VH-VL binders against Probable ATP-dependent RNA helicase DDX59 (DDX59). Designs and how they scored, part 10

Target 1, 164 residues: Probable ATP-dependent RNA helicase DDX59 (DDX59), of Homo sapiens (Human) (q5t1v6r416to579)
Amino acid sequence: NVRQIILWVEDPAKKKKLFEILNDKKLFKPPVLVFVDCKLGADLLSEAVQKITGLKSISIHSEKSQIERKNILKGLLEGDYEVVVSTGVLGRGLDLISVRLVVNFDMPSSMDEYVHQIGRVGRLGQNGTAITFINNNSKRLFWDIAKRVKPTGSILPPQLLNSP
Short names: E, the ipSAE of ESMFold2; O, the ipSAE of OpenDDE; V2, 0.75 times the mean of E and O plus 0.25 times the DockQ between their complexes.

## First folded at step 2 (VH-VL)

Design m4b (from m04 with light chain R93D T94Y; framework fv_maftivimab; at its last look DockQ between E and O 0.50; V2 from the best seeds 0.00; counts 0 for: pae E 9.8 > 2)
Fold by OpenDDE, look of step 2:
Structure m4b (fold): chain C 164 residues (1-164), chain A 122 residues (1-122), chain B 106 residues (1-106)
Amino acid sequence: as target 1 above (164 residues)
Amino acid sequence: EVQLVESGGGLVQPGGSLRLSCAASGFTFDDYAMNWVRQAPGKGLEWVSTISWSGGSIYYADSVKGRFTISRDNSKNTLYLQMNSLRAEDTAVYYCAKDYFEDYGLWYFDLWGQGTMVTVSS
Amino acid sequence: DIQMTQSPSSLSASVGDRVTITCRASQSISSYLNWYQQKPGKAPKLLIYAASSLQSGVPSRFSGSGSGTDFTLTISSLQPEDFATYYCQQSYDYPTFGQGTRLEIK
């Protein structure tokens, strides 16, 4: 069972919004998986998370070796990292049962990717939360997001509903 | 006033070395990733290197890997580029550029210096 | 590396004209596309970021659109100070720039 939250967030406000989420005791359930589009930006965002929140953070992307990625994932499962900032490099079917919060910092490029990313939580009967930042840069997915999330009862941003 | 000021450019022979500096003012220097971007005479723009706010993350273009070293001194609000084993194709105006987003490097360059000219010639 | 291709490489226009410049990426870059303006002897200036977000202080006659691989910069009514070279740049991966578009007076 995955609780889906869609937030309208302009690009300049995304970092601040992420920090607010990570500092919210009701939302923050470590370890947290943060998905970004920018391959190398994950490194810098991870550093920002450490600097501003004090949380143990690491990044994972295709520029890291397989050994590094394995170690990062192991660390995630073992509680070595409270936040993992990731591009879409995590394979489908990867069992991250400990993850209880996913933040789509950047809107996924497709609904398939969206489903894949939010599927990282709520496994084995556990409750999970997926927060997705959206803005005008993702207009092409407004209808699909509304169609998928609306039946769940989740509140959708007015901007999304007014721009079909 | 928010500005970046490059210095250290000049004429150098192939195989030589040069160290560029970029002095930042008017903003919190250690909150932003910094970049070097160069432009050969009459040509387009080419990204050279990036360093995060803390120096914990560093990236280089393939064309300069192993030869150039980016660094920063946050106590002096200064960015550096050590250039070794210089080649003729390194001839360019070198710009330092500030990343737009604080602590999150999306490589939006919202502030540029005036540039410093590096000429590699025998 | 991701290759960025601009079109046209150069164009001539008159004051008041509507001008359109296109940029194509060799692969999808989502909305991580920026536009810069550069005048002779000067550093580049950021105009648009994230494909369509107008940088603060930039006139509203400038606009950007597109996602994925195809992007467009539009100047709705060309002004005398707009004659310059324009570059697109992707920030999805290691930064790469288009070859530039020189906008000249007709």
Scores: ipSAE 0.065, ipTM 0.677, lowest interface PAE 3.4, mean pLDDT 90
Fold by ESMFold2, look of step 2:
Structure m4b (fold): chain C 164 residues (1-164), chain A 122 residues (1-122), chain B 106 residues (1-106)
Amino acid sequence: as target 1 above (164 residues)
Amino acid sequence: EVQLVESGGGLVQPGGSLRLSCAASGFTFDDYAMNWVRQAPGKGLEWVSTISWSGGSIYYADSVKGRFTISRDNSKNTLYLQMNSLRAEDTAVYYCAKDYFEDYGLWYFDLWGQGTMVTVSS
Amino acid sequence: DIQMTQSPSSLSASVGDRVTITCRASQSISSYLNWYQQKPGKAPKLLIYAASSLQSGVPSRFSGSGSGTDFTLTISSLQPEDFATYYCQQSYDYPTFGQGTRLEIK
C-alpha cells in the first residue's frame, strides 16, 4: 500500500524540496529511492544529498554495470546507503527491491513508468510513501495523475486541479 | 573578490601534452562542481569535462575521452586539466566554470574564468 | 547527444528595439535550459537559468520563456551594451550549447 503525495515544485526548487523531505522526520524513512531523468544529474544530486544532509548516498544510472547496480541496491537495503538516486527503470531482478520512500524528483514521461517507480514502495507488507514533484512540464499527465491519486484521499496541488 | 583564473595555455605540437590550471578565490571552492568549457576560434562553446565537488564523479565529452584528465586539489583551490595526445581540433580558448550545486541546477555555469588559449600546430 | 538549434544565426537591431532569439532542443529537456551572453574576447555571462529565471544582477529587460523543446530569450528595449553573441545551453543531460546568435548594431 502506497501513500501517493503530489507536490507542485518548479524545477529550480526541486533540490531544496528534496533536502527538506530528507530532513523531515515524518517523511524521511530510509531506505529511500530517488528517481531522476538526468544521468549526470543523478551523480551530482547524490553528492549534493550527502554534502547537505550527511546521509549516505550513491547513484545508479546507465553508465554503471549490472553488477554495480545490484551491489548498490543490496547496500541500500543493508544500510550501506540511506539514499540511492536512480535514472530510468530498474531491471527485473532489481525490481524486487523494497523501500520505505520513493521520491520522483522528475515526473516520469508516462503513467506506466510512474506506476512502476512507485511500485518500489510498500512491498513485503511494509507501508510506504511515494512523493512526486510536478509542474507545468508534466501537464499532459495531469488528468491521469488526478484520476489515480484523488481516490486515495491525498490532497492534490491546486495548480493541478485548476488546470484546464 | 570572487574569481577564476586559468593558466598553462600555449603553443604545442600535435601529439604533445599540456596541463591547464584554474585558481579559484573568494568562494568555498570545495562546495562546487567544476567544469572546463572550450571555444575554438570563431566558433561556439563546447563543454569538455565536469568534476564533482569531491572528485567522486568525473565526466568527459566524447571528443576528449581517453586523452584529457580533469582533476582538482581542494587544499589549493585549484582545478586542473591534463591534456595528452593533442590534436589540431583541440585548439581553443579553455574556460573553467563553476557549477552551482544547490536548487539552481546541474551544469549551471554561474562563474567563468577569463580563459587560456591553447594552440595545437606544427 | 541533445542538439540545440538557435534562430536566427545573426540579426541587426537598433537601440530600443525588442529582440527575440529562439532555441530548439532535439528532444524534451523540461526547463533545463540556460542563456548566456558573450562579448568579443570575453567569457560568457549567465543571463537566464531554468528557462525563465533571471540571474542575479541581470537587467529586467531580459526574459526567458518556454519548456520542452522550444525556448525564447527576449530583450525588451535593446540597450547599447546588449550587442553580443547569445548562446543557449541545455543542462538536462551532458551539456550542449546552441551555435550562437550574433546580435549586431544597425
Scores: ipSAE 0.007, ipTM 0.637, lowest interface PAE 9.8, mean pLDDT 85
ESMFold2 (binder alone), look of step 2: mean pLDDT 93; pTM 0.951

Design m4c (from m04 with light chain S30R; framework fv_maftivimab; at its last look DockQ between E and O 0.70; V2 from the best seeds 0.00; counts 0 for: pae E 6.2 > 2)
Fold by OpenDDE, look of step 2:
Structure m4c (fold): chain C 164 residues (1-164), chain A 122 residues (1-122), chain B 106 residues (1-106)
Amino acid sequence: as target 1 above (164 residues)
Amino acid sequence: EVQLVESGGGLVQPGGSLRLSCAASGFTFDDYAMNWVRQAPGKGLEWVSTISWSGGSIYYADSVKGRFTISRDNSKNTLYLQMNSLRAEDTAVYYCAKDYFEDYGLWYFDLWGQGTMVTVSS
Amino acid sequence: DIQMTQSPSSLSASVGDRVTITCRASQSIRSYLNWYQQKPGKAPKLLIYAASSLQSGVPSRFSGSGSGTDFTLTISSLQPEDFATYYCQQSYRTPTFGQGTRLEIK
């Protein structure tokens, strides 16, 4: 079971919103997986998380070697990292059973990717939460997101529902 | 007053080296990623390099990779750019620029120095 | 790298005129687009960030719009101090700038 939360967040406000989430004791359930669409942004965001929140954070993306990526994932599962900022480099079928919170910092490019990312939580009967930041840059997915999330009972941003 | 002050520019021969400095004041230096941006005479702006607040993340433009090294000393509120194997096309005014977002570091440049001129010529 | 293309490269206008400068990215940069003003012999100055957010201290006659690949900087009523060169810059990936737009007095 995945609790899906859709938040309307403008691009310049995303980082601040992420920090608010990470500092919310009701939402923050380590380890947390944060999905971004820029590998360089992943590095800088991860550093920002460490400095501002004090949480152990690391980034994972295609510029890191296979060995590095394996070690990062191992560290995630073993509790070495409280936050992992990732691009879409995590393969399908990867078992991240310990992950309890996913934050789609950047809206996935497709609903398939969306389902893939949120599928990182709520496995094996465990409850998980997936928070997704959305704005006008993802208008093409508004209908699909609304259709998927609305039946769950989650409140959707009015901007999403009022979009043609 | 919040400001950045570049220094170290000058005339150098091709193949030579030069080290630029940028002194920061008026803000918490180690809260921000810092950048170098250059501008050839009569031309546009070109990003050169970025270093995160801690120095843990560093990025270079392809045009300077392997030749330039960005670094910082947070205890001295100073940013550096070591330039080796200089080429004529490196001739430019070099600006240091502060990232806009505190600890976010995603290349919004809200503060610039006055720039220092680097001329590479035989 | 993402290429940024500004239009026009130069334009002449009079005080009081409405001026529009456009910037196009070679691929989607979402809203990660910034505008700078540069006067001769001076460093660039940030005007707009995140496509439409006005930097503190910048006059309200400046505005930005757009998302994805097409962006616009607008000066609603040109003032004497606005004659300068303007640059767009994407921050979605490693920074790249447009070639600049020189705004001259007619």
Scores: ipSAE 0.088, ipTM 0.736, lowest interface PAE 2.6, mean pLDDT 90
Fold by ESMFold2, look of step 2:
Structure m4c (fold): chain C 164 residues (1-164), chain A 122 residues (1-122), chain B 106 residues (1-106)
Amino acid sequence: as target 1 above (164 residues)
Amino acid sequence: EVQLVESGGGLVQPGGSLRLSCAASGFTFDDYAMNWVRQAPGKGLEWVSTISWSGGSIYYADSVKGRFTISRDNSKNTLYLQMNSLRAEDTAVYYCAKDYFEDYGLWYFDLWGQGTMVTVSS
Amino acid sequence: DIQMTQSPSSLSASVGDRVTITCRASQSIRSYLNWYQQKPGKAPKLLIYAASSLQSGVPSRFSGSGSGTDFTLTISSLQPEDFATYYCQQSYRTPTFGQGTRLEIK
């Protein structure tokens, strides 16, 4: 149901890779949900997406009020936003959102959170794709990532496979 | 020539107000987030505030929150800092600094002005 | 706030020396670490970004390394124009700077 793609992307190259994904006519299926690990990073990345791609983008994180988050989610469901950049600490209201593309811009700190984040894709009978950026900052999870993704037949980055 | 030029510094009494300006030239100003960074005499650097390219996101250091207001006028290529309720500890050289928008992680100060001195003294 | 601690606070060195300056973050900042050079009476100048990437126009004798919490700036062969104060700065969250390292002649 969910196609899991793992890409090796060093931190300085992550924005460029995201913009390439958002411009790829085969991958881009709005709305797109992008996960980051930093609240301020969510605000700034959504601004960068809008400036560079022209896509309507907004951020959601725990420092936004509950009313503000509800208004953003309503706008997402109405098609007012093409890209939503979020931290992993979302309210239950987002659990009802279903998208066709998730990008884990930052790899989550646990496999439980990874599973939750990719679970935003393909719900209610829809197919979807989850793309995750990794590098050595996520080294603690490499074995767990490989164990989950190898059975799906997806090609894993050699840098992950050649790590101790 | 690519440059940032600060102005508006001076001597001010505690509790007073001052408005700093930063004139940008030689690059497309509204492509970039802009910052104020200060340095007290003989001391290190302290970030003060950031404003995004559109003005849609604004951030302040806790030490200035509620007293300072950052703004920009993209039609004039100018960054501003309104400083109210000034204190002796605000005495510093204030630098205008440009972010490099195309890289992830912001606060990548690749162009600085030469600074303007603010002195808060009775 | 993420505290950045530089070591040493000052050092003396001769032209031609290999110099290292370290910077430690109070929590992981991954590779979001920049280095600046500041000469007396002048604005800071960006040297290294993203821990190890050399800014345009900076001589190749400067290099950066590290990730997580521990970072190093290296000058492979010190030149007369390199005597200055050096600052690290994290860009992972709202920025904080190290306290600086003064590099002096002798």
Scores: ipSAE 0.139, ipTM 0.715, lowest interface PAE 6.2, mean pLDDT 86
ESMFold2 (binder alone), look of step 2: mean pLDDT 93; pTM 0.951

Design z5a (from z05 with heavy chain S50I N61A; framework fv_zilovertamab; at its last look DockQ between E and O 0.03; V2 from the best seeds 0.00; counts 0 for: pae O 10.1 > 2, placed apart)
Fold by ESMFold2, look of step 2:
Structure z5a (fold): chain C 164 residues (1-164), chain A 121 residues (1-121), chain B 107 residues (1-107)
Amino acid sequence: as target 1 above (164 residues)
Amino acid sequence: QVQLQESGPGLVKPSQTLSLTCTVSGYTFTDYWIHWVRQAPGQGLEWMGIINPSGGYTSYAQKFKDRLTISKDTSKNQVVLTMTNMDPVDTATYYCARLDFDFSGEYFDYWGHGTLVTVSS
Amino acid sequence: DIVMTQTPLSLPVTPGEPASISCRASQSVSSYLAWYQQKPGQAPRLLIYDASNRATGIPPRFSGSGYGTDFTLTINNIESEDAAYYFCQQRSDYPLTFGEGTKVEIK
């Protein structure tokens, strides 16, 4: 049972919106997974999170060794990291992470990937929230997003509903 | 004002080790990532690798990974490129450049002037 | 490695007229694409970052567009000082590969 929130966020405003989410006491419940579509972007965004919010943050992506990735995920479980920024689903080790908040900073390229990413929320009997940023660069998936999210009762952005 | 400057030998013999230094000023050294790019005479740009000066994280192009090391010296505001087993095909102008990650909405890309390294006997 | 293919490799231009350079990525780089100008004997200069945003101090006659795999740099109202090499670079995945370059020269 995952609460799916869709927010219209233009690319230049995405970092500010993320920081607002991470500072929102009602919404921020570590550990948090943030998904991006760029390895360099993951590295830079995790640095920005730490610098701006003071939260312990690190990136994870396929250019890191399997041992590094396992150590990062262990650190997330143990509270060494409050935020992990990832480029995608990195294997079955991530399934052991009990997270209450996922942020799709970048909309994934397919609905299969979207389902995998939001599936990190609510594992091991917990409910949670998945927040996804969309804009015109996500247009190909708007119908699929609306179809999945509208039955949950969440308010969809009018820019998504008014798209052709 | 922000400045990056490459320094090192202009001539290296085949099989020897190249060491180039990128010295930065005008900003906080650990706030920005540095990458190295080279350009053979009359050719395009080739990305070599990158370092985060804050923690020392590096990533290298596969072509160079077995002989390239990028390191830092925070006390001197320096990034150092070390490349072993130089060959005449490595003759190029070598640039260091600051990769800007800025929430402020202003985006500046700063490059050194480049240093030509010739590899010949 | 993501291969960046530029078209054309040589582009003769007339001052006052527009010009366009194409850059194609071998896989999606989303919007993580930069354009550079390089004049002889100089380091590259950033023109466009994130596909469409002009770097600080770049004249408005330079614009970029595209998303995913296909990108365009447009130079409106060409000036003689715009004669240079132009490179695209993807900044999505390591290694951060460059296109081959396009030589823009005054007819």
Scores: ipSAE 0.454, ipTM 0.800, lowest interface PAE 3.2, mean pLDDT 86
Fold by OpenDDE, look of step 2:
Structure z5a (fold): chain C 164 residues (1-164), chain A 121 residues (1-121), chain B 107 residues (1-107)
Amino acid sequence: as target 1 above (164 residues)
Amino acid sequence: QVQLQESGPGLVKPSQTLSLTCTVSGYTFTDYWIHWVRQAPGQGLEWMGIINPSGGYTSYAQKFKDRLTISKDTSKNQVVLTMTNMDPVDTATYYCARLDFDFSGEYFDYWGHGTLVTVSS
Amino acid sequence: DIVMTQTPLSLPVTPGEPASISCRASQSVSSYLAWYQQKPGQAPRLLIYDASNRATGIPPRFSGSGYGTDFTLTINNIESEDAAYYFCQQRSDYPLTFGEGTKVEIK
């Protein structure tokens, strides 16, 4: 069971919003996956998470060595990291059963990717939460997101609902 | 269709500077890092360096660190390799490549066709 | 740097027979080993990644095995179109390093 939360967050406010989420006792369930759209962004955001929140954070993307990526994932599963900032490098079939919170810091490029990202939580009967940041840069997916999330009873941002 | 294509001079004189361009198309330029790999005639492949088109972060093999520069031109979707003090030993086919692993669990390698650079007087 | 050593460097094979190429790493690369095929005048083509996974579109006659330092690429029922150079590549650490290459020739 995955609780989907869609938040309207302008780009300049994304980091602050993420930090708020990570500091929310009701939402923060380590390890947390944070998905971003670029590798450099992953590195920078992970560093920011460490500095600002004090949480153990690491980035993972395709340009890290394969052994490093595997070690990171192992660390994630073993509780070595509280936050993992990732591009779409986490392949299908990867069992991240320990993950209970996913934050789509950047809106996924497709609904297929969205489904894959939020699918990282709520496995094997566990409750999970997927928070997705949306703004005008993601207008292309407004309708699809609304259609997918609305039936779940989740509250959608007014900006999303009023978008043509 | 993802495409990478190398371009530049096929002939460089010793001590001169080589400049090669990798033009990418078929995807968002800033989404994937680009590698440079070369191959001397009849020899194996040699990794040279990598660049993140988003921000321009680079990393180089130790062998080339002092004379290799990789840069990007976002407006042209191009990555540029610049290598100084070329020597006949640097004669090789030069490739730019996108090596990546995506959320689908599939690993994708996209290579340019390569461009032969001959260093000769 | 991790040194990759291939054997043999030249491998003549009769059509229909299997071909095996060995790749040895100077240190453990776990399963982070790829195999490439390269034909003259072409860029390398990924055959196998993570030691034993065939890349998309690669025929089943190509298989990879191994872990740690010793790896093997096997081409079953060799075909004429398989004449090429084959390279192993470790992806365990940067810099990425390749084997010397093995020239597979069809008898």
Scores: ipSAE 0.005, ipTM 0.605, lowest interface PAE 10.1, mean pLDDT 89
ESMFold2 (binder alone), look of step 2: mean pLDDT 88; pTM 0.876

## First folded at step 4 (VH-VL)

Design i10a (from i10 with light chain G31D R96S S97R; framework fv_zimberelimab; at its last look DockQ between E and O 0.43; V2 from the best seeds 0.00; counts 0 for: pae E 10.7 > 2)
Fold by ESMFold2, look of step 4:
Structure i10a (fold): chain C 164 residues (1-164), chain A 122 residues (1-122), chain B 110 residues (1-110)
Amino acid sequence: as target 1 above (164 residues)
Amino acid sequence: QLQLQESGPGLVKPSETLTLTCTVSGGSISSSSYYWVWIRQPPGKGLEWIGSIYYSGSTYYNPSLKSRVTVSVDTSKNQFSLKLNSVAATDTALYYCARGLRYYDWSYFDPWGQGTLVTVSS
Amino acid sequence: QSALTQPASVSGSPGQSITISCTGTSSDVGDYNYVSWYQQHPGKAPELMIYDVSNRPSGVSDRFSGSKSGNTASLTISGLQAEDEADYYCSSYTSSRTYVFGGGTKLTVL
């Protein structure tokens, strides 16, 4: 059971919105997994999270070995890291984790990936939240997002609903 | 490995249009992580941002130049271009192309092209 | 007249530390961490030295550091060396999706 929140966030405002989420006592429930669409972005954003929020943060992407990725995700679940910033689905290590909050900082390129990413939330019967940043760069998926999220009762951004 | 190379005329007459092209090699211009930038430097003076373009065609311009400037992208040629209309002597400068980090609106440029001097004179 | 104000020149002796300031407004320096610094030797393209206020790219000496207080960013060069003699520019991204540069600072190593 995943609460799916869709926020309209233009690219220049995404970092500020993420920091607001991570500082919000009602939303921030570690461990947190943040998805981005490139390796350099993962490294830069993780560094920024640690510097701005003081939270223990690290990145994970394809240039890290599978052993390294598994150790990072284990550390996330054990409290060594409060936030992990990851590019996409990184195989079997990611399949096994469950977190309290997922943030899709970048909307994935397909609904299959979206479903996989939000599936990291809600293990052990606890409620979890998935927050996704969307803007016109993802308009190909607007109908699919609306179709999936409307039945959950979450309020969709007007900019998504009013898109031609 | 990513390299940027400016090309175009070294001399342009007043009131004409300056056209420069930047060729991107060692990487794709269609990157979700970056945008593509024109910056100029009059001889012996400071740097001035001209404009930026995402590979999708979205543009942002220096307000002081916006009425005269067009930046465009040709993804099939892995190039982006600058067009500056109605040039005057004050447009004489080294013109650089550069890569800017589009991902998360970081405000730095790396790498830069070598620069190409454009002189506006009759 | 740049939107970001830098001193026209600074100087120091080898081994000293020097600081170059870059002053703007809340909308370009104070509220955001988008300040970057570039070194430019004569006849060369600018080179990125500091980004995101205080981060050094790989390959940049740890003698270079950056900081910010209020609406003023600073570049500090410690252990000044002759090869540090160059022009230095700050840059930032503004809330209106535009980029601005400082007017530049000529560093002279005495």
Scores: ipSAE 0.006, ipTM 0.530, lowest interface PAE 10.7, mean pLDDT 83
Fold by OpenDDE, look of step 4:
Structure i10a (fold): chain C 164 residues (1-164), chain A 122 residues (1-122), chain B 110 residues (1-110)
Amino acid sequence: as target 1 above (164 residues)
Amino acid sequence: QLQLQESGPGLVKPSETLTLTCTVSGGSISSSSYYWVWIRQPPGKGLEWIGSIYYSGSTYYNPSLKSRVTVSVDTSKNQFSLKLNSVAATDTALYYCARGLRYYDWSYFDPWGQGTLVTVSS
Amino acid sequence: QSALTQPASVSGSPGQSITISCTGTSSDVGDYNYVSWYQQHPGKAPELMIYDVSNRPSGVSDRFSGSKSGNTASLTISGLQAEDEADYYCSSYTSSRTYVFGGGTKLTVL
């Protein structure tokens, strides 16, 4: 079962919010997957996570070699990394049973991608949490997400409910 | 290495529309890692932020210029543009385009173009 | 929107340390750690010297440092050199999702 949380977070506040999440004892369950929408962002955010939180963090995206990606995934499963910042390359087809927290730092491009990314948690009977950041620049999928989250009883941000 | 270059007419008559283009090289303007900015500097004066266009297409303008400003992007040409309507002498300035890094929380601009001087005169 | 307040000019001798202040409000400098400093030589485009209050881009001399207290950010240049003579501008993100620049400070090296 995946607990889905939607947070209204303005772009300049995203990193700060992420750091708060990573420092929350109730939410932070390593390894944590953080999804971003660009390769450079993955690198920069991973570096920021290391610098600010002190957590072991690494990025994964298509510009990394196959062997690097393989090693990163292995490290993730073996507990070498506490945070993995990933583009969509990690969002599909992988069985990451150890992952208990997913943060959609950037809004997925489609509901399919959203489902795949949050599907990285809550496997094999384990409870997982998926946190998604949303704002005026990324509310395209809001209603679709809201429809999906509604049955779970999750509370949606008022900003979204009042948005056309 | 990412570079920006401003281009457009150096002279515009009062009440006309100023149009400038910033050509980006060494990187894609469509990258979600960046946002793009116009800034101007009247001769002998300070810097003024005009507006920004983000990867999502969202635009943000200086409130003092909002009614006259339009920023747009042309991904096919790897360019973004500035239009300023109803120009007056006070719009005479060196106009810069610049890049912002999204994952640094919109905190700074780097690099900058070399700037292009636009003079408003009859 | 109002510009951030900078001194019009500062001066120092080679080897000295000088500080340029940048005073804003609780809606810009005081609200965010998104203060940047730019150096501009005559006839040149501004160059980023400090970002996020105190961070230096690669290639920028460690003689440049930044800090913030309350609504005032500061740029300190140590070991002043002739080449540091330029205009300096501070900038900040605002709560209105805009950017504001300071009025600029002319630094003269005596």
Scores: ipSAE 0.349, ipTM 0.798, lowest interface PAE 1.4, mean pLDDT 90
ESMFold2 (binder alone), look of step 4: mean pLDDT 90; pTM 0.920

